# Ledger of designs, part 34: VH-VL binders against eRF1 methyltransferase catalytic subunit MTQ2 (MTQ2)

Target 1, 221 residues: eRF1 methyltransferase catalytic subunit MTQ2 (MTQ2), of Saccharomyces cerevisiae (q03920)
Amino acid sequence: MLPTPYVKCDYDKVYEPAEDSFLILDCLEKEHDFLKQKFGNRLAIVCEIGSGSGIVTTFLMQNKIIPQENSIHLAVDINPWALEATLDTAKLNSCKSSFLEVIQADLNSSIRNNQVDVLIFNPPYVPAECVPDVPGSREEADQWLDLALLGGKDGMAITDKLLRQLEQILSPDGVAYILFCARNKPKEVIKRFVDTYKWNVKLIETRKAGWEVLSVYSFTR
Short names: E, the ipSAE of ESMFold2; O, the ipSAE of OpenDDE; V2, 0.75 times the mean of E and O plus 0.25 times the DockQ between their complexes.

## First folded at step 30 (VH-VL; framework fv_axatilimab)

Design hB (from m1 with light chain L96I; at its last look DockQ between E and O 0.03; V2 from the best seeds 0.00; counts 0 for: pae O 13.2 > 2, placed apart)
Fold by OpenDDE, look of step 30:
Structure hB (fold): chain C 221 residues (1-221), chain A 123 residues (1-123), chain B 107 residues (1-107)
Amino acid sequence: as target 1 above (221 residues)
Amino acid sequence: EVTLKESGPALVKPTQTLTLTCTFSGFSLSKYGMGVGWIRQPPGKALEWLANIYWDDDKYYNPSLKNRLTISKDTSKNQVVLTMTNMDPVDTATYYCARSYYRQWTGYPFDYWGQGTMVTVSS
Amino acid sequence: DIQMTQSPSSLSASVGDRVTITCLASQKIRSYLAWYQQKPGKAPKLLIYKASSLQSGVPSRFSGSGSGTDYTLTISSLQPEDFATYYCQQYYDTPITFGGGTKVEIK
């Protein structure tokens, strides 16, 4: 078992690592050999959308899922507190800052097309009446937390947006790891990607967490 | 290697506007958390903070001088500019630019400094 | 504004002496306190940040301590190159403020 990073952040402002976060870590551990073989001998761009506390990005870096000298890590989050947390968490675990860039942005809006070799996405997947608006102030901590959780009527509003851009985001050989809950009806999404788009989609990890059934799938062309 | 260098006039007349430029290397103001500040020091006196600017164009001013100060950045040129209006002989000082990080929304100590530029306000 | 009261304003010491400088904040600053060294004609140099963290490249004879409103810079054994003026700085809140400085002179 690869070590879990120590996290230093204010959980009143940033999403606290939970079962979904840990499931992603387990997924990456499981995929370690695959990722190393595929990207270990080239410069790889690793991007996490919604880095939150920084636990996932830091996990990737400290455990050298991809060799450090051959990887650039992009941690993207719309929440400025998450960016701060990501930097602090990385530093706390002695990750070299020269290989990490934090970006404040909505999804991939600030990332060049077809650039990302490894994409990690832990979306807001909780069903809600609507997707929350971006807070107008940094001090609205509760609202920033809501952005990390609430995914619209079926919890897929943000995930669907990213899925529509997945081809544009990934490099030709790129891999995306995306988390779903059962309520998101991931099988329907997978069927579309496999049957219609002719992508390769694999179930990597699944876990029951209380009332939720969580799964991580990998997407490749 | 991180370096900063101040440039501007050595002599300014009273009531005129001072424009100082900080040119830096070894870091970018496009990076999250990155900031540059201006600090001045009259001869034989203590340090006084003037203003800070950060990667997201957030700006902070010393309230005692806020109405006279404007700070701006050109990320592509790695430059930060400070203007100070209505200069007075009391504003005679060495002016420094320095790098800092934006941490917990309150800032970070200045870890790299320019050599400073002496500005004399005199008729 | 947070006022930083630094003491003493000046002191005389000999090589090998233990030197202590104090900085008092007008309110709690949660250890967001830095110490700088400045030599004549030179820019300040960062020594300590977050009250007790030693900046890279700074000799271990320098140390910082304190919490709340009271902070201290200590030079365990003064060296010839340590004769300079020292400043404390709070960066807990804006405006950023500095202490009045302490000049360490040769006895």
Scores: ipSAE 0.000, ipTM 0.521, lowest interface PAE 13.2, mean pLDDT 91
Fold by ESMFold2, look of step 30:
Structure hB (fold): chain C 221 residues (1-221), chain A 123 residues (1-123), chain B 107 residues (1-107)
Amino acid sequence: as target 1 above (221 residues)
Amino acid sequence: EVTLKESGPALVKPTQTLTLTCTFSGFSLSKYGMGVGWIRQPPGKALEWLANIYWDDDKYYNPSLKNRLTISKDTSKNQVVLTMTNMDPVDTATYYCARSYYRQWTGYPFDYWGQGTMVTVSS
Amino acid sequence: DIQMTQSPSSLSASVGDRVTITCLASQKIRSYLAWYQQKPGKAPKLLIYKASSLQSGVPSRFSGSGSGTDYTLTISSLQPEDFATYYCQQYYDTPITFGGGTKVEIK
């Protein structure tokens, strides 16, 4: 089993790695041979949307899941504390940050030109009445955490936005890994998505996390 | 002010079905995260969890009793109903309903409890 | 199922004493642990959630600590109204499970 990065950041402001984070790490380890076969002979653009603490991006870099060391890792988050935490986590685990770029953006606004070879998205999947507003200042700590967790109706508000843009985000041979919880009704969502967009969607892993059932699916053309 | 109150029969015969109603006020099961659970306590013994139901109609049952339990809600009446089939004298206990909030992947502990209702199972 | 082993089952103490109650989980529960107080003939009352977070309206003499599998409830200076039975509860996984209880009695 590949080592988990050490993480140290202010968990009042940044989502602490938890069962969903660790499921994504395990899925990427399980997918290591597939990703090595697919991208082993060329540089890849790897993007994590919602990087949080940086544990997932750092895991990819630390363990060379994407084999070409000069591949570009993009960590996208709207939370400025998460961007700082991502850089700090990479440094704490001796990753070369010159191949890591952090981007403050809402979702994927900067990456819609079919450039991303590997996309990882642990969305705010918790059902809520609405998606929270972006905090008015960096210092509104509880609001940043809510933004990392609360995904509106059925927990799908943010994930649905990403799915509608997926064909514009991924390179022709790209793959996306997206996490769902059972309350998101992923089988129904995926059926509608496949009927509309004609993509290959594969369940990578399911895991009971406390009372919830989490799942990660891969999306390929 | 959050309140919950259990209602139902005080005496049930063996093999009969028990139906308990939790009527609550001060919160709504239409609000995201809100839920109600049932817990029982035989006289002089520890607490035993029975079932939870949440705003989205997700239900969780104690697997040792799952074939006997049904939980449902009526959001418009602020009520949760627990049904337990095939009652036996060992099911004699005080039955409580209590509020639980679901966040992310867990149901949080019961922060408000009803006063409890004693149910005796005997012929 | 996660078994919760609570110790001691009973203890005697005097007003003003520091009281410590231990709860052991059969596996790691990541601080998803609650403590309840129950007086005879009454419903349980939530004291602590998430191992160390004090429920609103609970006196500051109550505190929770621990991690992994080992958790502790502490009453720093026992008061007359604190003589009761205390239960731990894990909520990391279903089924929800409670400890067997600790009866705190007058010495």
Scores: ipSAE 0.321, ipTM 0.713, lowest interface PAE 3.2, mean pLDDT 88
ESMFold2 (binder alone), look of step 30: mean pLDDT 92; pTM 0.942

Design hC (from m1 with light chain L96P; at its last look DockQ between E and O 0.72; V2 from the best seeds 0.00; counts 0 for: pae E 3.1 > 2)
Fold by ESMFold2, look of step 30:
Structure hC (fold): chain C 221 residues (1-221), chain A 123 residues (1-123), chain B 107 residues (1-107)
Amino acid sequence: as target 1 above (221 residues)
Amino acid sequence: EVTLKESGPALVKPTQTLTLTCTFSGFSLSKYGMGVGWIRQPPGKALEWLANIYWDDDKYYNPSLKNRLTISKDTSKNQVVLTMTNMDPVDTATYYCARSYYRQWTGYPFDYWGQGTMVTVSS
Amino acid sequence: DIQMTQSPSSLSASVGDRVTITCLASQKIRSYLAWYQQKPGKAPKLLIYKASSLQSGVPSRFSGSGSGTDYTLTISSLQPEDFATYYCQQYYDTPPTFGGGTKVEIK
């Protein structure tokens, strides 16, 4: 079992690592040999959308899931507190910051053109009536946390947006890891996605977390 | 102001089916995260959870009683109904309905309770 | 099912005393723990949720602490109106389960 990064940041402003975060770490550890074989001898662009505390991106770098000399890590978040936390977490765990770039963006608005080799997305999957507005200032801490959690109808509003753009985001040999909860109805979502785009989608892991059930799927062409 | 009120029979014979209605005001089960649960307390004993129902019609039942319980809602009437079959004298208790909020991992604990209704099961 | 062992079953204390009630879960519950106060003939009242978060309208003399399997309710300065039975409840997993209760008698 690979070591988990130490995280210390303001959880009033940044989503605290939890069962969903740890499931993603476990999935990436399980996929370690696959990712090293596929990307270990060439430049890989690794992107986490919704980096939060930076625990996932730091786990990748700390444990050389994709060898450091061959990869560039992009951590994307709309929450400026999350971007700061990501840099701090990387430094706390002795990761070289020159291989990490943080990007303030809404979803993937700055990353298209089929260049991302490994995409990790822990979306705001909690069902809500609507997706919250982006806060007007960085000091609206409670609104930043709601934005990290609330995914609109069936918890799928943000995830559906990403899925519709996945073909333009991933490189030809790219892989995406996306987390769902049971209320997202992932099997139905995946069936519609595969019927539309003809991709290979594999369940990597599923885990009960309290009253919820989480799952991570890989998406490849 | 949030209020909940239990209604139903005070006396039930063994083997009969108990039907309890929770009527509430000050919140709606159409609102995201809202839910109602049922808890009972035998005289002089600890609380025991029975069932929860949430805004999206997800239902959770105490597994020790799962074959005996049915929970349903009528959002337009602000009502939740609990049915418990095959009543036995050991089921004698005060029955409460209470509000619960669901987010992410769990149904949150009961923040508003009804006054309770005493149900006695005897021949 | 997650069993909740609450201690003591009862206690007596003077007004102004610091009172501590302990709740032990049979497995880790990740701070999904609530405390309730119940007075005779009344419904329970939520005091604390998520192990340490004070419910709105609850006096600040009530506090909760703990993690993992061990949780504590503290009344920093006992008042006459705090005579009641206190229950813990885990809500990490179904079924949510309650402790056996602690009766607090003043004087």
Scores: ipSAE 0.375, ipTM 0.725, lowest interface PAE 3.1, mean pLDDT 88
Fold by OpenDDE, look of step 30:
Order: sequence, then structure tokens, then C-alpha cells
Structure hC (fold): chain C 221 residues (1-221), chain A 123 residues (1-123), chain B 107 residues (1-107)
Amino acid sequence: as target 1 above (221 residues)
Amino acid sequence: EVTLKESGPALVKPTQTLTLTCTFSGFSLSKYGMGVGWIRQPPGKALEWLANIYWDDDKYYNPSLKNRLTISKDTSKNQVVLTMTNMDPVDTATYYCARSYYRQWTGYPFDYWGQGTMVTVSS
Amino acid sequence: DIQMTQSPSSLSASVGDRVTITCLASQKIRSYLAWYQQKPGKAPKLLIYKASSLQSGVPSRFSGSGSGTDYTLTISSLQPEDFATYYCQQYYDTPPTFGGGTKVEIK
């Protein structure tokens, strides 16, 4: 078992690592050999959208899921506190900052097209009346936290936005790892990608996490 | 102020169906995270969770009683209804409805309770 | 299902005594543990949530501690109004489950 990074964050402002985060780590550990083989001999762009506490990005870097000399890590989050947390977490675990860039952005709005080789996305997936607005101030901590949780009426509002741009984001050989909960009806999404878009979608990990059933799928062209 | 109140029959015959209504105020089941649960307590015994319903109509049941339980909500009336079929004397208990919350992965403790309604199952 | 083993089932104490109640979960519940107080003929009242967080309006003589599978409710100085039955409850996993209760009686 690969070590889990130490995380120290203000969890009133940043999403606390939990079962979904840990499931993603397990997924990446499981996919370690695959990722190393596929991207280990080239410069790879690794991007996490919604880096939150930085635990996933740090895990990737710390454990050299992709060899350090062959990887650049992009940690994207709309929450400014998450960016700080990501940097702090990386530093706490002795990750080299030269290989990490934090970007404040809404989803992939600041990412160049067709450059991401490995994409990790832990979306806000909890059903809600509506997707929260982006706070106008850093001081609105609760509102920033809500952005990490709430995914619209079926919990898929944000995920769907990313999925629509997945082809644009990924490099030709790129892989995306996306987390779903059972309430998101992931099978419908998978069916669309497989049957309509002709993508390869694989279930990597699934786990009952408290009141939810979580799954991580990989997406490739 | 948050309040909950249970209503229903005090006496049910064996094999009959129990229908309980929880009427609440001070919160809405249209709000994210809001939930209402039912808990029962036989005289002199411990608490047993029965079912929860949440703002998004997600429902959870006690596995041991799932086939007998149905929970529903009317958000406009601030009501939650629980039905339990095939009642038996062993089901004699005080039945409570209580407010709970939901966040990712976990529920939340019951922070507000109704006064409870005693239901006796007897011939 | 997660089993909650509460101990003792009953205890006798005097006003001013320190009272400790223990709850053991059959698996790790990551501090998603609540404590309730119930008086005869009344509904349970939430005292502690997330293992150690005091519910609003609850006296500071009540405290909760623990992690993993082991949790404790402490009443630092028992008051006359504290004679009641106490229950632990996990809400980490569904179904939520309660301990068997601890009746605190006057000595």
C-alpha cells in the first residue's frame, strides 16, 4: 500500500478528505503500473480538477505514480483556499514545487486543449436544488465549501460540463479518472460514452462508503 | 423554532397496517441536506431506527424491516408519512419522528424529536 | 450492520459524581457518533455529535471523547436533572444503530 499524504487544512474552507478521496487514491494505486507504462517514458501532463486539500495531487507526486522527471502536475480549483491547501500539502510531504502548478479556474477554462494526459476529477456530486454561485469574497468560507459538494438537481450538473469537454481536454492517448456516486446514475453516462461516442470506459474501483456507493471509472478514446 | 409531531392510531390489530404522519415546522424538506427519520422504542427497551427520507426523495430503510416499511414526504405540507404493514404485538412501541441531515457519505444525528406516539398492537 | 455495545447497562451515582459511559463500535466509525439523553416519558435529546461536539444548549459538564471504535461520554459533576438513560448512536453507515443504553440512577 502506497502511503497517504499528510494533510493539514482548514476544513471550514476546504473539502476534507473522505471516502471519495481515498477511493481515488486506491484507484490510482491500482492503475499505477498502467500509468507508468503508458506515460513513464514521456513528458506527461497530469491534471486534477478540484484539488481541494491537495491530497490526490500530492499522492500522485509523492508516490511518483508517473515518474517525477516525466510529469508536470496541474492542480485546478475555483476555491482560492484549496489552492493554498494544495501547495501546503505538497510542501508538507516534500513534493518538489517545480513540478506543481496551481491554477484558479472554473473546471478546464484555463487548460489548453488536448494536452492533459491524466485527468482526475472528484466532482461535486450531491444532488441539490441548484449549483451554488461562486462567492464574491474569500471570506465566504461556507459557500466555497458548498461548491465542492453540490452538483445540481441530479448531482451531475458539474460532471456533465466536464464530460462534454473531455475530448477537448485530453491528449489523444489521455486517460480520465472520474468519481461517481450511485445516485448520479453512472451507468447512463457510461452507456453514452461507449455506445455513442465509442470511448473505452472501465470500472476501476467501487466501494460502499457509508450511505453511498462510490465508483471510479476510467475514460479513454 | 423546529418542531415535529407524530400522529396516528394508538391501537392497531395484528396483521393490520400502521400509518403514521409526522408534521413538522421550522424547517423545509426542500432545503438541501434536510431529512426526517422514524425511530421506535419498545417499552423499557432501546431505540431502533426505522427509515429516513431526504430532500431529494432519497429513502433509507432498516434492512430487517424493509419489506414492511414505506416512507414518503409531502414537502408542501411539511409532512412525512410512514407505513408499516403486517403489524405484530412485538411492534408495540413509542414511535418518534426526528429531523436529521445528510452530507456526503454519512447521515447526521437526530437533533430535533417529536414527543412520540405510543402504538399498541393488540387483538 | 454496525453493532454498538454500550457499557455499563446501568449505574448508580450521587450528585457531584463523575460519570463515564462507554460505547464500542463493531468497526471504525470515524467519530460519527452521537450521544442522547432520555428521561422517562420523554423523547431523546441530542447531547453530543461527531463524538465530541457539544450540542447547542447542553451544559458543559457533558463531554464526549474517543476515536476509531471506542467512545466515551463523561459527566464531570452529576446534577439532579442528569438522572436519565443515555444512548450512543453511530451515523457513519446505514443503518444507523443505537447502543443498548445506560441508565444512570440515584445512589
Scores: ipSAE 0.288, ipTM 0.745, lowest interface PAE 2.2, mean pLDDT 92
ESMFold2 (binder alone), look of step 30: mean pLDDT 92; pTM 0.941

Design hD (from m1 with heavy chain P109Y; at its last look DockQ between E and O 0.04; V2 from the best seeds 0.00; counts 0 for: pae O 10.2 > 2, placed apart)
Fold by OpenDDE, look of step 30:
Structure hD (fold): chain C 221 residues (1-221), chain A 123 residues (1-123), chain B 107 residues (1-107)
Amino acid sequence: as target 1 above (221 residues)
Amino acid sequence: EVTLKESGPALVKPTQTLTLTCTFSGFSLSKYGMGVGWIRQPPGKALEWLANIYWDDDKYYNPSLKNRLTISKDTSKNQVVLTMTNMDPVDTATYYCARSYYRQWTGYYFDYWGQGTMVTVSS
Amino acid sequence: DIQMTQSPSSLSASVGDRVTITCLASQKIRSYLAWYQQKPGKAPKLLIYKASSLQSGVPSRFSGSGSGTDYTLTISSLQPEDFATYYCQQYYDTPLTFGGGTKVEIK
């Protein structure tokens, strides 16, 4: 097993790594050889949307899932505290800052089209009455945490938004890793991508965590 | 070796537009993370940030001057251009261009500076 | 905008003296602070970034410290070439802002 990064962040302001986070790490470990083979001989843009504590991005960098000299890591989060956490976590684990860029943005709004070679997305997937609004200030810690968790009525509001933009986000040979919970009905999503959009979608990892059944799928053209 | 050099008029009349060019070497604005900023300094006064531009054409302006400032780049020529409209004697200053990195929270400081060019606004 | 209050505005010192310059931010900037040295008729030179990281090529007699809103530049033993004006700059948020400067003069 590849080592899990030490995290440095305030959990009152930033999502604490949980089973979903660790499942993504396991997924990336499984996909290590694939990713190295596919992207190891060119400069690859690796992007995590919703970097939170920075554990996933740091894991990628620390373990050189893609060779360091061949990768640029973009950590995107709308939460400014998550950006700080990501940088702190990376530094704590001796990751070179020259290969990491943190971006405050809503999803991919600040990323150029068709640029991302590897996309990682751990969405807010918890069903809620509505998707929370972006807080008006940094001091509203609880509200920032809610953004990391709540995904609308069926928990798919944010995921669906990203899925609609997936073709725009990824490079021509790019791959996206997206986490789902069973309540999100991932099979319906996968069926649409496979049958209608003619994408290649693979189940990479699945795990039962309490009342949740989590899965990570890879998406490629 | 990283070098930057400012060029433009030494004298500008009030209400006219100032155009300054930064020519640099030792780095490229085609490289991820690379940026160039403009900073000015009135005689005997403190430094004031004006604008930054980065490799992906992302631009940042000082809000107090945003309506007067335009920053652009020509990557092939290793040049960054700053225009400032409606010049006033209060804008008399030494204008510097400097290298910066697009590193949110870790960047936005300037590690290499040009020598600066003095611009006087006078009738 | 984040205001940077630098103090003192000027000081007189002798070669060999310990010199301390303070920069106070109007809000917490989490060590996203740089220090510059500027000599008359010259461009500023980067000394320190991230509050305490010494720029390559800068003498070890220069050091930076601080956190939150309060930061300090220290010259452990002032050298003849250190007589200059020093500026702090925050890059926690835009617009980027500089302190008012501290002129270090010969006593």
Scores: ipSAE 0.006, ipTM 0.548, lowest interface PAE 10.2, mean pLDDT 92
Fold by ESMFold2, look of step 30:
Parts: C-alpha cells; sequence; structure tokens
Structure hD (fold): chain C 221 residues (1-221), chain A 123 residues (1-123), chain B 107 residues (1-107)
C-alpha cells in the first residue's frame, strides 16, 4: 500500500512515531475511498490536532488522501518543537508548503467554527493523576513529551474536552478520527457520547501493539 | 543515582509465604512511567520474570505462577513488596528487583537492577 | 507466551574477535527486545533496548540488530572484561520472557 513518510526530528522534544501513529496511517489508508467519495469534488479543510512529528499530516498530503490538490492541511500543536518538526517532515517528503499551515494552539481553541472537514486526533491517552502543565519555556524538553503522553484520569481528560466541542469543530459533512487505548474505556466513552449527541460512531480498527490495545473510531453526524 | 535493594529472609520452609521488599532511591513511583519489577534466577539457570507494578498501580504477573504472587507499592516509603505463597524447593533462586521505565512503549525492559537476594527453600 | 530461543548456549573466543549472539522469538516482537550482560555473582546490566539502541555508558563495541523474529547482539572487538553471560528479553507482550543465555568465555 501507501508509502510511510520519512521522519527526522529530535525525539527528546517531539513524540516519536510509534504503533499508535502507524495505526492511524493504516486507518486513513483504509478510509481512502470513503474520503475520496465524500470530498473528491470540493476543497476540504483537514486538521490534525497534536501533529507531533508531522507523520500523519504528511501521510495525508503525500498520498493525496484528500484528492483536491488545493485542500488545506492544518497541523495544530501546543509544542513549538512539534510545529517545526511537522514542517520539516512535510519538506523531507516533498510536500508543497503552500498547502500546509502549522498553528500553535492549546487543543482546538482557534478552530471552533464548523469548517473542519476531516479531523484527526491522536490524543495524550496515557492515564495519569493529572494533565501536566504547559512548560514555561520551550527549552524544557521533558515536559513537552509528558504533555504529548499524559491524559489525566483514565487517559481521557483531553479527549473529553475535544468530544464536548466536536459539534462546533466539524463541518456538516465532517468526519473525525480519534485514537483510544483500552484503558480509556472507549466503548463506555462512546456510549456516553451518543447518549448525549446524535452521532454515528464507527470502529475503524483495533490493534494490539506491545502491551497496548489501540483503537481508532470515526465520528460523523 | 538510581539504586534498588532487595531485603527479606534468606531461608524459607516449604509451604511458607515469602515476602520481599524492594527499597529504591533516585526515582519516585508517583511519577509517570516509573515501575518496578521482580525477576528471579535459580542457581545456574536463566532469568524468570515474576511481576511488575507501575506508577498508576497497574500490575502484571507471570501467569505460570498460578496466582501465588501479589505485588504492591508504598510510594511514600519508596518501596515495592512482593509476596509469594506456598514456597517450594524449586523456588530457590536469587530474587532481583529492577526499575521498569514506561515513558514510551519501550519501557518494559529493566534499566537498573538491585544486587539480588538469595532465597533458599528447604525442608 | 512468546518463547525466546537464544544461541549459542556458550562460546569461547579470543580478545579482539567479533562475537555474535542470536535470539529468535516465536512470533514477531517489532523490535521490543533488550539485551543484558551478567557477570558471575552480579546482577544483570542493560546493554541494548529496542533491539538496537545502546544504553548510556555501554561501550560502542556492543551493537544490536534485527527485526521481526530474528535479533542479534554483536561485540565488534571482544575485550577481557566482556566475559559474561548474555540474555535477551522481549517486552512486546506479557509475560515478559528471557532467552536461555549465552555464556561467553575468553580464551
Amino acid sequence: as target 1 above (221 residues)
Amino acid sequence: EVTLKESGPALVKPTQTLTLTCTFSGFSLSKYGMGVGWIRQPPGKALEWLANIYWDDDKYYNPSLKNRLTISKDTSKNQVVLTMTNMDPVDTATYYCARSYYRQWTGYYFDYWGQGTMVTVSS
Amino acid sequence: DIQMTQSPSSLSASVGDRVTITCLASQKIRSYLAWYQQKPGKAPKLLIYKASSLQSGVPSRFSGSGSGTDYTLTISSLQPEDFATYYCQQYYDTPLTFGGGTKVEIK
């Protein structure tokens, strides 16, 4: 299938692509025909929240998963090192920079306007007592990695924030792809979500990767 | 900087319960990614994994030991305790505790080891 | 359970020799493999993690390679202090399992 982007960045500061990253790539490849059918005749706005190394956004651009060439790819991260890494990864794989914008933001704080057609979110899903504070200095590398990993109680603190705002983020025909681990209890989360909202939630794939059991779900109206 | 030390009885009779304590310094089990595991080595034989416990109280046990194992932590004392019931002469081994660092998905190896404590099970 | 088959069980080599030790996993472990050195009467010491990443403070003559089910530890120029038993360990899935060990004897 579709080629995986080459990634070179400082893994002391930026989350290294791992089994969760590759599961998302495989899910997007699996969804390729669906996305082409849905967005093939129009410009689309594609947003990745928590872009990290940029491997997922670059995969989308490199492989034309969203086929309209002038469609806009937005890569959002609070970590300034991740934004730099995302631009570098796109360039390393010959992606045109005019189709990619990087945005330093906390979660989706600058994108709530019902305009995102495809949302991808690999959240900090690791359970922890609390979510770490945003580092006071961009030079505090250890804290940036913790922020990419630690998702508070049940690993859901950040993901729950996004889910509560999904209605304001996605365009009418938009789709979101969100990754969970088993410790997030995704079936319970999804039941609560659909009990609250009238959305279609579909399991795309589940994969055991080492000690983790990972799953990706699509969210549509 | 990181150190671990095992303590417990050197001699245990068959059927008794073994309790081993791992006391460590240079890291805290209250911090993300930190874990401690127990591994044993019978004289002249290979290493055998027993159990791990992590900062979030996640616990993993070797299933071959049929629920004989209990692992717990006391974060305020920097201690991890392993209890093994119904000891048998085949359980004679050196018992090690070791740090298992789960910062990334590659943290289930053991980067710092204690010196080990020899436990003999004899009638 | 993932069985780790380590070979050889022992070997003898001279100072300066290139030494290779092999571990085979009973299923793919995606490079979640560590190598340890254990000297007589001492605890194991981590050499390599994630199949090929060298632990801090380990001499550069040690290297790891392999993928899938086949993994190798290499000592590029054997030194007298490398007399030890070497173990591989997979950490792809529980239970964590070790190879049977390879005793390296210096001639």
Scores: ipSAE 0.024, ipTM 0.608, lowest interface PAE 7.5, mean pLDDT 86
ESMFold2 (binder alone), look of step 30: mean pLDDT 92; pTM 0.943

